# Designs tried in a protein design chat: VHH binders against THO complex subunit 6 (THO6). Part 2

Target 1, 367 residues: THO complex subunit 6 (THO6), of Arabidopsis thaliana (Mouse-ear cress) (q8l4m1)
Amino acid sequence: MYGDATNWNEDEYRESILKEREIETRTVFRTAWAPPARISNPDAFVVASSDGTLAFHSLNSLVSQSASFGYSKGQDVMVAEPERVVRAHEGPAYDVKFYGEDEDALLLSCGDDGRVRGWKWREFAESDVSLHLKENHLKPLLELINPQHKGPWGALSPMPEINAMSVDPQSGSVFTAAGDSCAYCWDVESGKIKMTFKGHSDYLHTVVSRSSASQILTGSEDGTARIWDCKTGKCVKVIGSQDKKSRLRVSSMALDGSESWLVCGQGKNLALWNLPASECVQTIPIPAHVQDVMFDEKQILTVGAEPLLRRFDLNGALLSQIHCAPCSVFSISLHPAGVVAVGGYGGIVDVISQFGSHLCTFRSSSL

## First folded at step 12 (VHH)

Design f05 (from f03 with A33H)
Fold by OpenDDE, look of step 12:
Structure f05 (fold): chain B 367 residues (1-367), chain A 119 residues (1-119)
Amino acid sequence: as target 1 above (367 residues)
Amino acid sequence: DVQLVESGGGLVQAGGSLRLSCAASGFTFSRYHMYWGRQAPGKGREWVSGISYSGSRTYYADSVKGRFTISRDNAKNTLYLQMNNLKPEDTALYYCARWSKGDYEFDYWGQGTQVTVSS
């Protein structure tokens, strides 16, 4: 039966292909577990994606959806509808952080548009997504805008993108790593910049707050990490190769709970630093480019340009390697119960138990 | 070495259109914000338009807003400026310029391409 091609709408077909491509090329850049705000739904997380959206997902909801999702042969990954979706940024959303530990915590996001936006988490989580209004324009409570500088010929500088954030609630600060090679300390209450950290020669990938020492650490495309004093704004130390030609970008950084140990993702290497001693104590080769790193107590967790979650001890020994659903993973986040969420290419999130079992794998649906 | 080479200028009548191109080489083009500037005879240089590294954000001087469109092809290392409804006051040497990442300046610009709009 030669299907009547006469009703073929080329435009519709084109649109469908474009939509499919959009979905397939969506990337989760960051996942963050929500603080326990609701006794009834303790296991929720936010997903920041390349389309500028923040999606709120409940683990319970996802598990329920997965159970109902009959193994239909054809779709390898369940498409999950979030509890709430907000268009947070023009362009990609690169990072999400929670500011605070209780019901009054702020959900913060940053992105390519050079903005930090903040919402009350409670309001974000409780707002009845009226089924009908696809775009719930929840107004942010906080908006931080990167500075533009006067340039030559009367031009203003572009608004630098914000690639990463770190929070220090003790000091009332948010730190941003920006595309103009600077880190900024923001006062959360006033919304103003308190300090600018200038010294890197290329854009920043990551920033981590070391609250106990009143410091921040930054990682840059220039192949170096810098330690900064938050009170003076001065660079205390430069970490990296002295040879410019051999410098690998610092793409990710994490501190352990004691804030004495630093791990840096540098190309296909993890560098472990003892900060008090100012020494690199271990270099761990990774088969693929590192894209995110974190500590789980005395273990280092890393993800990158491979569909794997790797765990290392502090001696650099591989403890475990777990296959994860995204082929390229950009984010790892740890729940206090030991569950990790990894997100990456294709808009795919994989929730993995402490024991390496997959609790839920899904593609986050967008607006 | 960083090179910026402008092209596409010429003589056009008022109300006409031109498309300028800037070929970039010697650096990772996709990592830099790019601008167009111009210098009219007897005047200083003025910025015309800017575009972010990804192309997601565009900026325009008030004098060209609604008439000019800046774009880029990062795969081709090329910056574009579509100029519509050209006016005699748009007559100038047009420059492609790279925005520095840390110094809030244009660190490189081309030799320029001449645009002349006749009445």
Scores: ipSAE 0.616, ipTM 0.865, lowest interface PAE 0.8, mean pLDDT 90
Fold by OpenDDE, fold request of step 13:
Structure f05 (fold): chain B 367 residues (1-367), chain A 119 residues (1-119)
Amino acid sequence: as target 1 above (367 residues)
Amino acid sequence: DVQLVESGGGLVQAGGSLRLSCAASGFTFSRYHMYWGRQAPGKGREWVSGISYSGSRTYYADSVKGRFTISRDNAKNTLYLQMNNLKPEDTALYYCARWSKGDYEFDYWGQGTQVTVSS
């Protein structure tokens, strides 16, 4: 049945194609599990995407939906409607962190627009069912804006993007890794910068807080990681090759629970560091570029420019390799129950059980 | 070696348009924010416009806002400045400048291209 082409609205068609392309090219940059709260849905997580949105999803809801639609392996990825979605940033949202451990935690996001925005998680999670379809412009409780610096000829520096965050609730601080090659320590209460960490020669990919030592660690495009003293703002250690030509970007970093071990994603390698000894104890080759890394107790989880979740022990032995739905994975987050959420290209999130089974695979619906 | 070569300048009547180009070489162009500056006769250098590394963000001096458009083609390693509704006060030597990654400065700029707007 050749549909009546006479009522073909070219503009509508164009818009639809553009929208479809946007959805297809959307990238999940970060997933974060919500803190365990008395809130009705303990197994919830937030998805930060390239379109600047934060989407809140319930695992139970997703699993139920997946079961109902009979999505088998190899079929089209399920489109799931989030419990709540907020346009948090102009441009991509790169990172999401929770500030706090209880019901009063703040949901923090950062993005390309050089802003950190924070919402009370309770308010964010409490969705009025009736507002599902409308872009909820929930006003942020916290807004941090990167500084523009005066330059030559009367110019201001570009607004530096914020590529990553780390939180230290004990000190009341948020740390940001910025596009101007600096890390910043923000006072959450005042919204002011407390300290600037300057020394990298290229933009920062990642920052992690080592609260026990009053330090932060930064990873940069310049191929180095740096350890900084938070009190003085001084760099105490540079980690990386002395040969500038051989330096690979430090794309991701993670500390273990003891904060004594550091793992760095550096190109196609994982570098494991004992921080007290200031020694690289293991280098693990990865077939693809590393894009995210974390510890699961004494194990290392990593994802990257391949559709795989890899697990290693501290000796560098491969323990498991699990296929992921995204062809390129930018984020891994671990639920206390051992469930991991991975997100990546195509706006795809894959939730994988502790046993390596896929619980659900989905894309968030577009606003 | 880092090179920036401006072109496209010339003589134009007031109300006219010009498109400047800056060819970049010797560095990864797509990783740097780029700016246009200018120096009028008897005046100091002033910034005109800036663009982020990806082109997603653009900045304009108040004097050129709404008239000038900065753009870039990272595949061609080229920066552009479309100048519309030109005024005699826009007469200047125009420079393409690279924003430094670490020091909040311009670390390189070209020899410039002359733009002259006649009344």
Scores: ipSAE 0.861, ipTM 0.961, lowest interface PAE 0.5, mean pLDDT 91
Fold by ESMFold2, fold request of step 13:
Structure f05 (fold): chain B 367 residues (1-367), chain A 119 residues (1-119)
Amino acid sequence: as target 1 above (367 residues)
Amino acid sequence: DVQLVESGGGLVQAGGSLRLSCAASGFTFSRYHMYWGRQAPGKGREWVSGISYSGSRTYYADSVKGRFTISRDNAKNTLYLQMNNLKPEDTALYYCARWSKGDYEFDYWGQGTQVTVSS
């Protein structure tokens, strides 16, 4: 983008155009609101992107940048500068979770490199060093590395990617959904695998912990969701069909706060389960492929391969439908005040108020 | 029907370069990790290089590290191997192979393309 004539520089212009192209070709795979903490930027969230970066943004800074944005020629969406950015992974970063609350919380990320990395959130958020472009001074406190497997011809498998995480601080555990068709339970204190959940026939998209029953649930490309006993590592229920004719991946799952209701995103459908009754109560058709789901109390939020955030009640009634800036949306995150962040194609994040209005829309700047 | 077709081999002088291609069909190429392997006359098959399904992670055997570069174009369903500074010991039949999703092996590989490096 151009400045006025007194500030013009051909190399600076080329650099800004190349940077915008890099940002526009990215995908945001996960947004996550930080828990409340005693830090200088209390309304903060993290963006995990296809270039392997995690970018920390504060809502106050985003609103300030949005108010001063001039909409220069050639730009339709503001490129926002993060408060902090790190390269967390080689290849895409797929998921971000917070382990614990407040000042001792860990910021966890997982990605294509088969690793989970963790930082103290307070140090990540409160670092007073602005020179972090080329030097990664924030060494992760935690690094969990998926097992590689030996194969023929002397080859080792690629490190199996980690597509999703679920945290359970009460048991000191992190659960991972991996590309080798397994889920793993990791002990956070020791950094060692406590349990391996093996039985799916294709890679896993999602994992959810159900602490009240000592269970986890996994969703797979093989078209099934599975419920596992964490004490034995055994599969106790298979949901869905491996029917060759209608095999559709289970892309996303969520439990409500009571852990009694499960929603599964599968193809162009939401399937709503009551787990104590072990029955599918409702199937809600969606016009596009479902890519993320979550509960807001007893309501279901969903996004997918379309520029829409939809909200349903447990009876399947559509309560709202909000246009989102990304043309395909991979992530929903809900702030305690009811504000929603969504992210997706083009590196675009859209922050939507509890009333459905857009607070800001931006592309996150990267390293 | 899964098909992997290698091309680009030939005779080259030591120190020279070749670029191998592998055209993939019959499966969703962008969802599979891919490898190059080779077999020299009278020797066992060995891996050469591997690449993750997205192309973000690459792996090299010690014997080729720094000289060979693996890449993929998921839009064209094609795997590549750029071979620089070739040595006579690189003479082999080169295969493109697909890493299995459900176990720890290659489930498909092509007929191969011959690379011969003269001294």
Scores: ipSAE 0.346, ipTM 0.767, lowest interface PAE 2.3, mean pLDDT 84

Design f05 (from f03 with A33H)
Fold by ESMFold2, fold request of step 13:
Structure f05 (fold): chain B 367 residues (1-367), chain A 119 residues (1-119)
Amino acid sequence: as target 1 above (367 residues)
Amino acid sequence: DVQLVESGGGLVQAGGSLRLSCAASGFTFSRYHMYWGRQAPGKGREWVSGISYSGSRTYYADSVKGRFTISRDNAKNTLYLQMNNLKPEDTALYYCARWSKGDYEFDYWGQGTQVTVSS
């Protein structure tokens, strides 16, 4: 059948072409390692994509599929079948987080439709949905819906998108960064908003919880990062310039394990802050626009509008630079064992070992 | 300078169809939610339809649901309103409006295009 033009089926050929186009035109906005991943043998992670899907993959399954994958014309990246897939959002899915422990954890996603949706991880992973029929039978356990507000002419506000989440299971809260320039604190058990963080003048790209200080930090298109007191909802500090001529969006932020060090991605720069000192200690220039950052101990990982994963020390010295398969990278996720998953343009995910070698590179098949 | 220029209005018979366009300039159109509003003779302005910046969600006032369809072409910086099964009550000056990023208000709207539905 392979390479046999005399037995081809036009409908199957057309559907194959359409499916390839759908897969190749996606963007991966977030990868997230699932609990209970093991340090030395990480297995499972979730991929959130621009088509609104969440796809669960295991590393063992990806390796197995890679060994048997037949590359055809126009396919330089494996198309992998996920263990499970769900259409979580209308429009892009922007972020994924796990809330809680082990098999009782909730898989949370947020997206362009202004919703946070949640599933029990165990039920998501054990669902009997058929991936080949492109049907979705898994219903969310939890649904948080951004508020709409009355506007002029009798209109309701548009549903603000949710660009990022941060989770604090200890307080039973999830924090969202919304397109209406606000962040929100949600009580997961009740599903109600506990606090609204208003003060930014443009939409939020990122939110990070600083549990040790009962704070959150937000980064915005308005060129500032803000630190908020979770008890009062008041802004404690504004980092950066609101001058429109010099404003550069704060696209990503991360705290180190001590919650004393903050790195902000702003345009083509990383800004490193020591929060107890309230001081920007270092600015690291990056050749491309920064799209995600994180800490690995006292080292900074970053990706951006280029096919590179860069690692810096706190002094700004470049420690490593690894080529990534996506030509523009939107997400870094790090397993405690040092394995990194990156995702980005073209729907491509690249899994990189703690030693810098590529374990697998793939696209998820579509629903 | 933000500019919103509506066009496509005119006189149409009841039951007919009309397609309005709004040409946007002076801002990054694809980053803003957009609305259509209207003002009928003797009435204040009222919203008609809205669409998210990506086009993924659309909103309709009850009076036009099922008859009007909002759409956008972000590559052409253009907002559209397809109006079907028009009624004399739809007679109004139709405005294209941009939703503010930071507030719950329209921060810009055009001069409008007149739609007149004759019975």
Scores: ipSAE 0.435, ipTM 0.806, lowest interface PAE 1.7, mean pLDDT 84
Fold by OpenDDE, fold request of step 13:
Structure f05 (fold): chain B 367 residues (1-367), chain A 119 residues (1-119)
Amino acid sequence: as target 1 above (367 residues)
Amino acid sequence: DVQLVESGGGLVQAGGSLRLSCAASGFTFSRYHMYWGRQAPGKGREWVSGISYSGSRTYYADSVKGRFTISRDNAKNTLYLQMNNLKPEDTALYYCARWSKGDYEFDYWGQGTQVTVSS
């Protein structure tokens, strides 16, 4: 079909190309499934991206669109319009967490701008589809700003980025892992820092809360993980190689449901720790750098600088290896039904069933 | 050894422009926040501008805001300061300084480059 070149709007075409390029260079840093809600689509998730946006998607909508798009036309990933998009940060959004377990949960995000922002999830999810195209300036209910410290010559320290968050609703706390090598405990109600955890020698990649023990664990570029007492702010244990030269960055961490087992992504290795025994019980070599890790019951899921989702048992045996659409994967999130969402380079999200089948692959449209 | 070498200073008339450079060596430049400071005759050192490790965030003292632009090329291990609409009050020895990791201080700075603005 020789499209009538006479109605070709060059400006529109140019804009479309620019938008496409923007989407292709985007990176998804985090996906998070929404908590089960009575009113909201139980199969919804949020995507945090390098452009500072949070995009809300419905799995049902995505699957329906994918079915209509037809697999037939070549290597092109479907571009999906989110139910809602919010520009949450100046610069990349690095992490997303839900604070709470029900429909009244807060959606929290953090990013390169050194801020945590929070929205009421219900309000975030219920907004009228008709406003899709307008930068929904949904005002956050919560805003936490990392501290800047006084330096010499009248300078302030740079605003430290927040690379990761963990939540502890029982204590009313949000924990942040920051670029100034510190972790911070925030009181959600007051918006104030309750505790600072200082001791790492390089920036933090990850933080996880161990609520049952009133602890947090941090992973750092310095090649160590640290266990901290939340009451005193003191480091109780340093986990890592004694040989400083062999230390690889701790890029990701996860606790199992019992909070007794810790898995660390450390370079091209997974390290499994029994926390009560304070022992590394297993080291699993990975062919690529690990970028995210989580537990699925008694199994370990990991993604990284390869287009693969790997599943291991606690003995370190490979159970499954599934190809995923992003060539480099930064996030894995598990739905209670066993569905996994992975996100990574190119702004690509791949939703994989519990059986390893691809339910949908897409990029979020740009604002 | 960590080295910072400033260049690009000189004599300029009021309203003129200069571009300063700082060559960094002996460390992974792309992992550090960098700053410019200055010291005028008879005054203490003052910060002028800062830039994050990636270059995504920039900071300016009120006295230079809108006139100076800080930038960096991590591939070249070089920090820059574009100075426009220079004033006699900008006359100073300008320093390139590395922000320390964890100590909230400058751990290294160069010998400086002299900027003189004539009225």
Scores: ipSAE 0.869, ipTM 0.961, lowest interface PAE 0.5, mean pLDDT 91
Fold by ESMFold2, fold request of step 13:
Structure f05 (fold): chain B 367 residues (1-367), chain A 119 residues (1-119)
Amino acid sequence: as target 1 above (367 residues)
Amino acid sequence: DVQLVESGGGLVQAGGSLRLSCAASGFTFSRYHMYWGRQAPGKGREWVSGISYSGSRTYYADSVKGRFTISRDNAKNTLYLQMNNLKPEDTALYYCARWSKGDYEFDYWGQGTQVTVSS
């Protein structure tokens, strides 16, 4: 067959359509507010996406262009170019956290490739005046790699994905929730596993550190949450049913600032626990599957498989319900100033003020 | 019931190509890592290739690296193995297998599809 001189134009057009569709089918799995440098007002945040990228965005920049990034839904949501973007993982990036609270903080990410990677936040955020003219291939300063194990037929086990991380501010330990049904405590300086938390029968969705008690809490596809002693690695409490007929995944967990209150998202329910009393105080039904939870002081924020951000008090009363741009929401991140970022399906991020108004809505661009 | 059904095997001359398929049913395919294994006459089973549940990571035995390509289509619940530049030592019964959760074992595999490479 003959070559076609118009193929150059048609190929460019086809590639632009394919890129647009890729952007629209992306998912934001995690947003995280960066540590404020010298200003307590929220500005910088990071978006971890299903294409394996981490993207840095400036709230000030987005809000200054509110005509472009005002609240909208679906395919009308405009694409925002990030201040900087890196390819952090092969496959989806599932979580981001900061190790440290100042300009020397590390930006940590984890993903489907079974790795935690870390960059100096300042270098990630401020390294070049022409960020949009460069793809940054900055080598990570930190790399933690999940173990593989001998399997049948001479195979090694798959590299277990890392679905979530937690940083314990007192000890400086990093904890990971992995796809091999284990959680791990990492010695960040050596890059080696310090402790393995084995007992779940299915992969882990979430891990939360409880610094005051030297504990972590894990939530699993096996329908249980577990509390572990970090010094011994032993499970000290199992929460929920291990019965296969009653299994609903524990998708998300959060502690309040006192570390006395625990909220668990499980199926279409929130379970509220008082940990000193070892007592489930309240169960709050939710119309959609819960995908993330967080405390704002003594109030509970939750998102899920619906376009809503809900807020409850400790008695289970609904305090507010705000429509969100993503049709399904996977992440809540709360800045100390009260500003909330949510992210989810379609690569969409929605930033909501402490008063419930939408500050900006955008699709995060990919590499 | 969990079922894995292989197809696409046959007789091929050395240097030829085949594409194997594995149709999966009875479980949420997109949540499981998948492998291809094979068993040559008179030998035990050996792994050939593996792929993560999302398809983002692939693994190959040294004997097939560069010649075979594993892939999956999670919308069709199907695992594939593209086999190029086939050699007589690739002659075997090929199985797809599901990696178990929580253990380091396969918990299900199919009946296999025969690949025969003549010299």
Scores: ipSAE 0.308, ipTM 0.702, lowest interface PAE 2.5, mean pLDDT 84

## First folded at step 13 (VHH; from f05 with S52K)

Design g05
Fold by ESMFold2, look of step 14:
Structure g05 (fold): chain B 367 residues (1-367), chain A 119 residues (1-119)
Amino acid sequence: as target 1 above (367 residues)
Amino acid sequence: DVQLVESGGGLVQAGGSLRLSCAASGFTFSRYHMYWGRQAPGKGREWVSGIKYSGSRTYYADSVKGRFTISRDNAKNTLYLQMNNLKPEDTALYYCARWSKGDYEFDYWGQGTQVTVSS
């Protein structure tokens, strides 16, 4: 009768459905292009996901796999196996950065467990290491652990998450934006905190290095962005006001190559600042909440709580608007060749050429 | 005004269980880490358990680890403490406390609910 184990297995069917749902409920929080062995050929990038994994993907391999799927909205997207994967964090991985550009480059990640972890990129990427790696074979070379703070009654604070990183290999430093309302400067060689940036009244979403001025910039849930002197740890400027009824979080920030222009994503707005003049030059309204921004030379790329990649000039004119596969997009990353990777809800990554065409769309598999 | 109201205490025999609740109002509950603390007669306050604002991570004092479970329901603005295998040493006033942002302090706590464990 029905339920015959020889023809149909309910447990195997249910397990396959549960695995599919697990893959579909993940979120990509950050993508990052790997340092090129051949500068003009974008190929390798890393995906940080809500399940705490880092996954290495090859664009060449993805393009081959995606030929039959095409661009797709929503959950009808191919699942791609990564070239390599590591479980980097307990809880979500929020950011990845490469520290350096040579064969000694470190792949750095941070996440909800309050840690920054780093691996030699070459060792992470080598083909000798299989999927589902043993922890003792791929130990991080670097581990930075946020401080827990002593409080009353003998309590310690919860471990503050690390929401974002900015790297400065020239000074041997990594900057972190933490859930305890502080940013930290870490010495990569010693693994110790060199400077603490305290002044925000709520957790930090983003941190950006301004090396030319020995500064960092932070964006916070408290509705402000702040500029800090790295030598003294003192806040030198607060951007925004503390009107609690009108202030929304500063979710993302970016500097242009000259480090003179700053774009801030706040609520449904982009604010463009000229830092030498210390003035807001433009405010660009966005129909959805802004979740990431970056500069492409003097143009602004942005993504948010909508399936769109938008591009603006410095005057606030919309230059292009490209549909993206994730219904909500948390990450935008640009390769020097002009290729863009975006990632978001559903574990979906969409790779877009410099001409606006979709090179591939996939859901990253990690477990 | 910020209010934290504990309930669920009482008298229980050693080895028994109780579930404490803390109703929170006057602030955005889901944005704050929350703790349970306690004060035994004639002693200072001590922490018991803590939980991250999202509920994703929990922390326990060594004396209660494995016996107590903290949880939160951010939709109901409620913090919980499930206390199992209670011992006479657990007798105390239990407080629900809010962890301040950046000050390394509890900035608000309730009146407490009495838990008494008889031997």
Scores: ipSAE 0.543, ipTM 0.816, lowest interface PAE 1.4, mean pLDDT 85
Fold by OpenDDE, look of step 13:
Structure g05 (fold): chain B 367 residues (1-367), chain A 119 residues (1-119)
Amino acid sequence: as target 1 above (367 residues)
Amino acid sequence: DVQLVESGGGLVQAGGSLRLSCAASGFTFSRYHMYWGRQAPGKGREWVSGIKYSGSRTYYADSVKGRFTISRDNAKNTLYLQMNNLKPEDTALYYCARWSKGDYEFDYWGQGTQVTVSS
C-alpha cells in the first residue's frame, strides 16, 4: 500500500525525528528518593536530567504501568509520564538532594547554569498536574547563585557550574562542588555563602558532608580528594596520587553511615579509605569507568560506563553483578527498603530490588 | 608550549563587519574558558567577550553586546569573534586569552590582531 505521499508533513516528521533524538540522547544524571513522609506517595523519587528538568515519579504508579503493558525482558523501554515535571535549570541538572527528613523537606537541584534551586517538597509533590500545562512554573523557594570571580581587564569568570551537592541540615548548610575548582558552604536560611573552600587545581566533581567531624570532602578533576574543616575553611588533608601523571579524576565519593569510611570512584578504580586512620585500605579495579558509588551498610555499590550494578564487600570481593537497563549509568540511589534506582543514558531509570530483580524500567518523559 | 595566535583583523568602515580567529595550541583547548580582550591606543586593556569551555554560555561587555558574537570550535582548537556593526571606538588591538580557573586570571594571551574602524 503506497502510502499517499501527498499527505506527508515534512515538518511533522522532522519534529518527530528531533524529538526522538532528544529522548534518545537524554541522560539521567541523578535520582533521589523522597524522604519517608506521611505524604500520600512514600515511594517517590525525583529524576534530574540533561535537559534541565526534574521529574517526579511514583514507584507504585510505575510498577502498575509496567504490569499493565506486559513489558517482557528485551522489549522497548516503557515511557513513563512523570507525576510532575519542572524545568529547573538552563542546561543540564547534575544533582538532586533532599534537605530535611520530614514533610517540610526541600527538594534541591543544581546544574550547569551555576544555580541551586530549592522547592518545598510538599508543594512540589502536591501541585495539581494540570494536564495542559506540562511546564509547571513553580517558583523556587531557594535560589543560590555561584559567584563570578573578578579577573583582569574588567572581566568576570563564567558562571561556574555546580556539579554536585551535599546537605547538612544540622548546621543548616548546603555544600556545592563547582566548576571553578571551589566548594562552597551555603546558609540555607539566608541564601549566602558562609565559607569558600579553595585549593583544588581543577573543577570539582563531587562533595560529601561529614557532619560528625564538621568536615566536607571534595573530589576533583585534578586527581585528588581533599578534606576540609568547615569552621576554618582550611584543607586538613589531601588524598590521592602525588604523581601528577598518574592522577585520575575523582568522579564520585560516598561515606558510610558511620562516616568513618570513604569510597572514591577514581577512573576504573574504587579506593576505600578509613578516614580515622587516614589510610587507603583497599583498591578495587573496575572494568569500566566509575560514575557513581555509594554504601549499603557494609557493602559498596557502584555503577559506571557499563550496564552493570556491582556490589562489593569491604575487602573488595565482588558479591554481585546485576544487569541494569542503562548502557551507561550515572546515578545510584538507595531506598530504605533496600531497593535501588539507577539512572543513566537514554533517560532510562531502572528500579532494582535488593535481590536483583527489576521492579520497573522506564524512560522518563520530558517536557 | 601554550600558543595563541590571533588573525582576521584589518581596516573596516564604520558599520562593517570582521571575523577574528584565535588558533590555540599546546593545551587541551576544550577544558578552558576563552576570552577576547582589546586595547585601544592610550587606553588600558579591557575584556570584550568570554565563552565557557563547552561553549554553552557566552558573555559580553556592555559596549559590544548585540554586535559581537563569540564562538568556539573545540575540534579545531579555534576561538572566533564575529564583529558586526563596528564603530570607530572599536578600534583596538584584539587579544585572545585563556582563563585560568585556579588563578582567576588570563594566564596566556596572543600577540593580538589590529582592528581599525574608520569613520
Scores: ipSAE 0.522, ipTM 0.822, lowest interface PAE 0.9, mean pLDDT 89

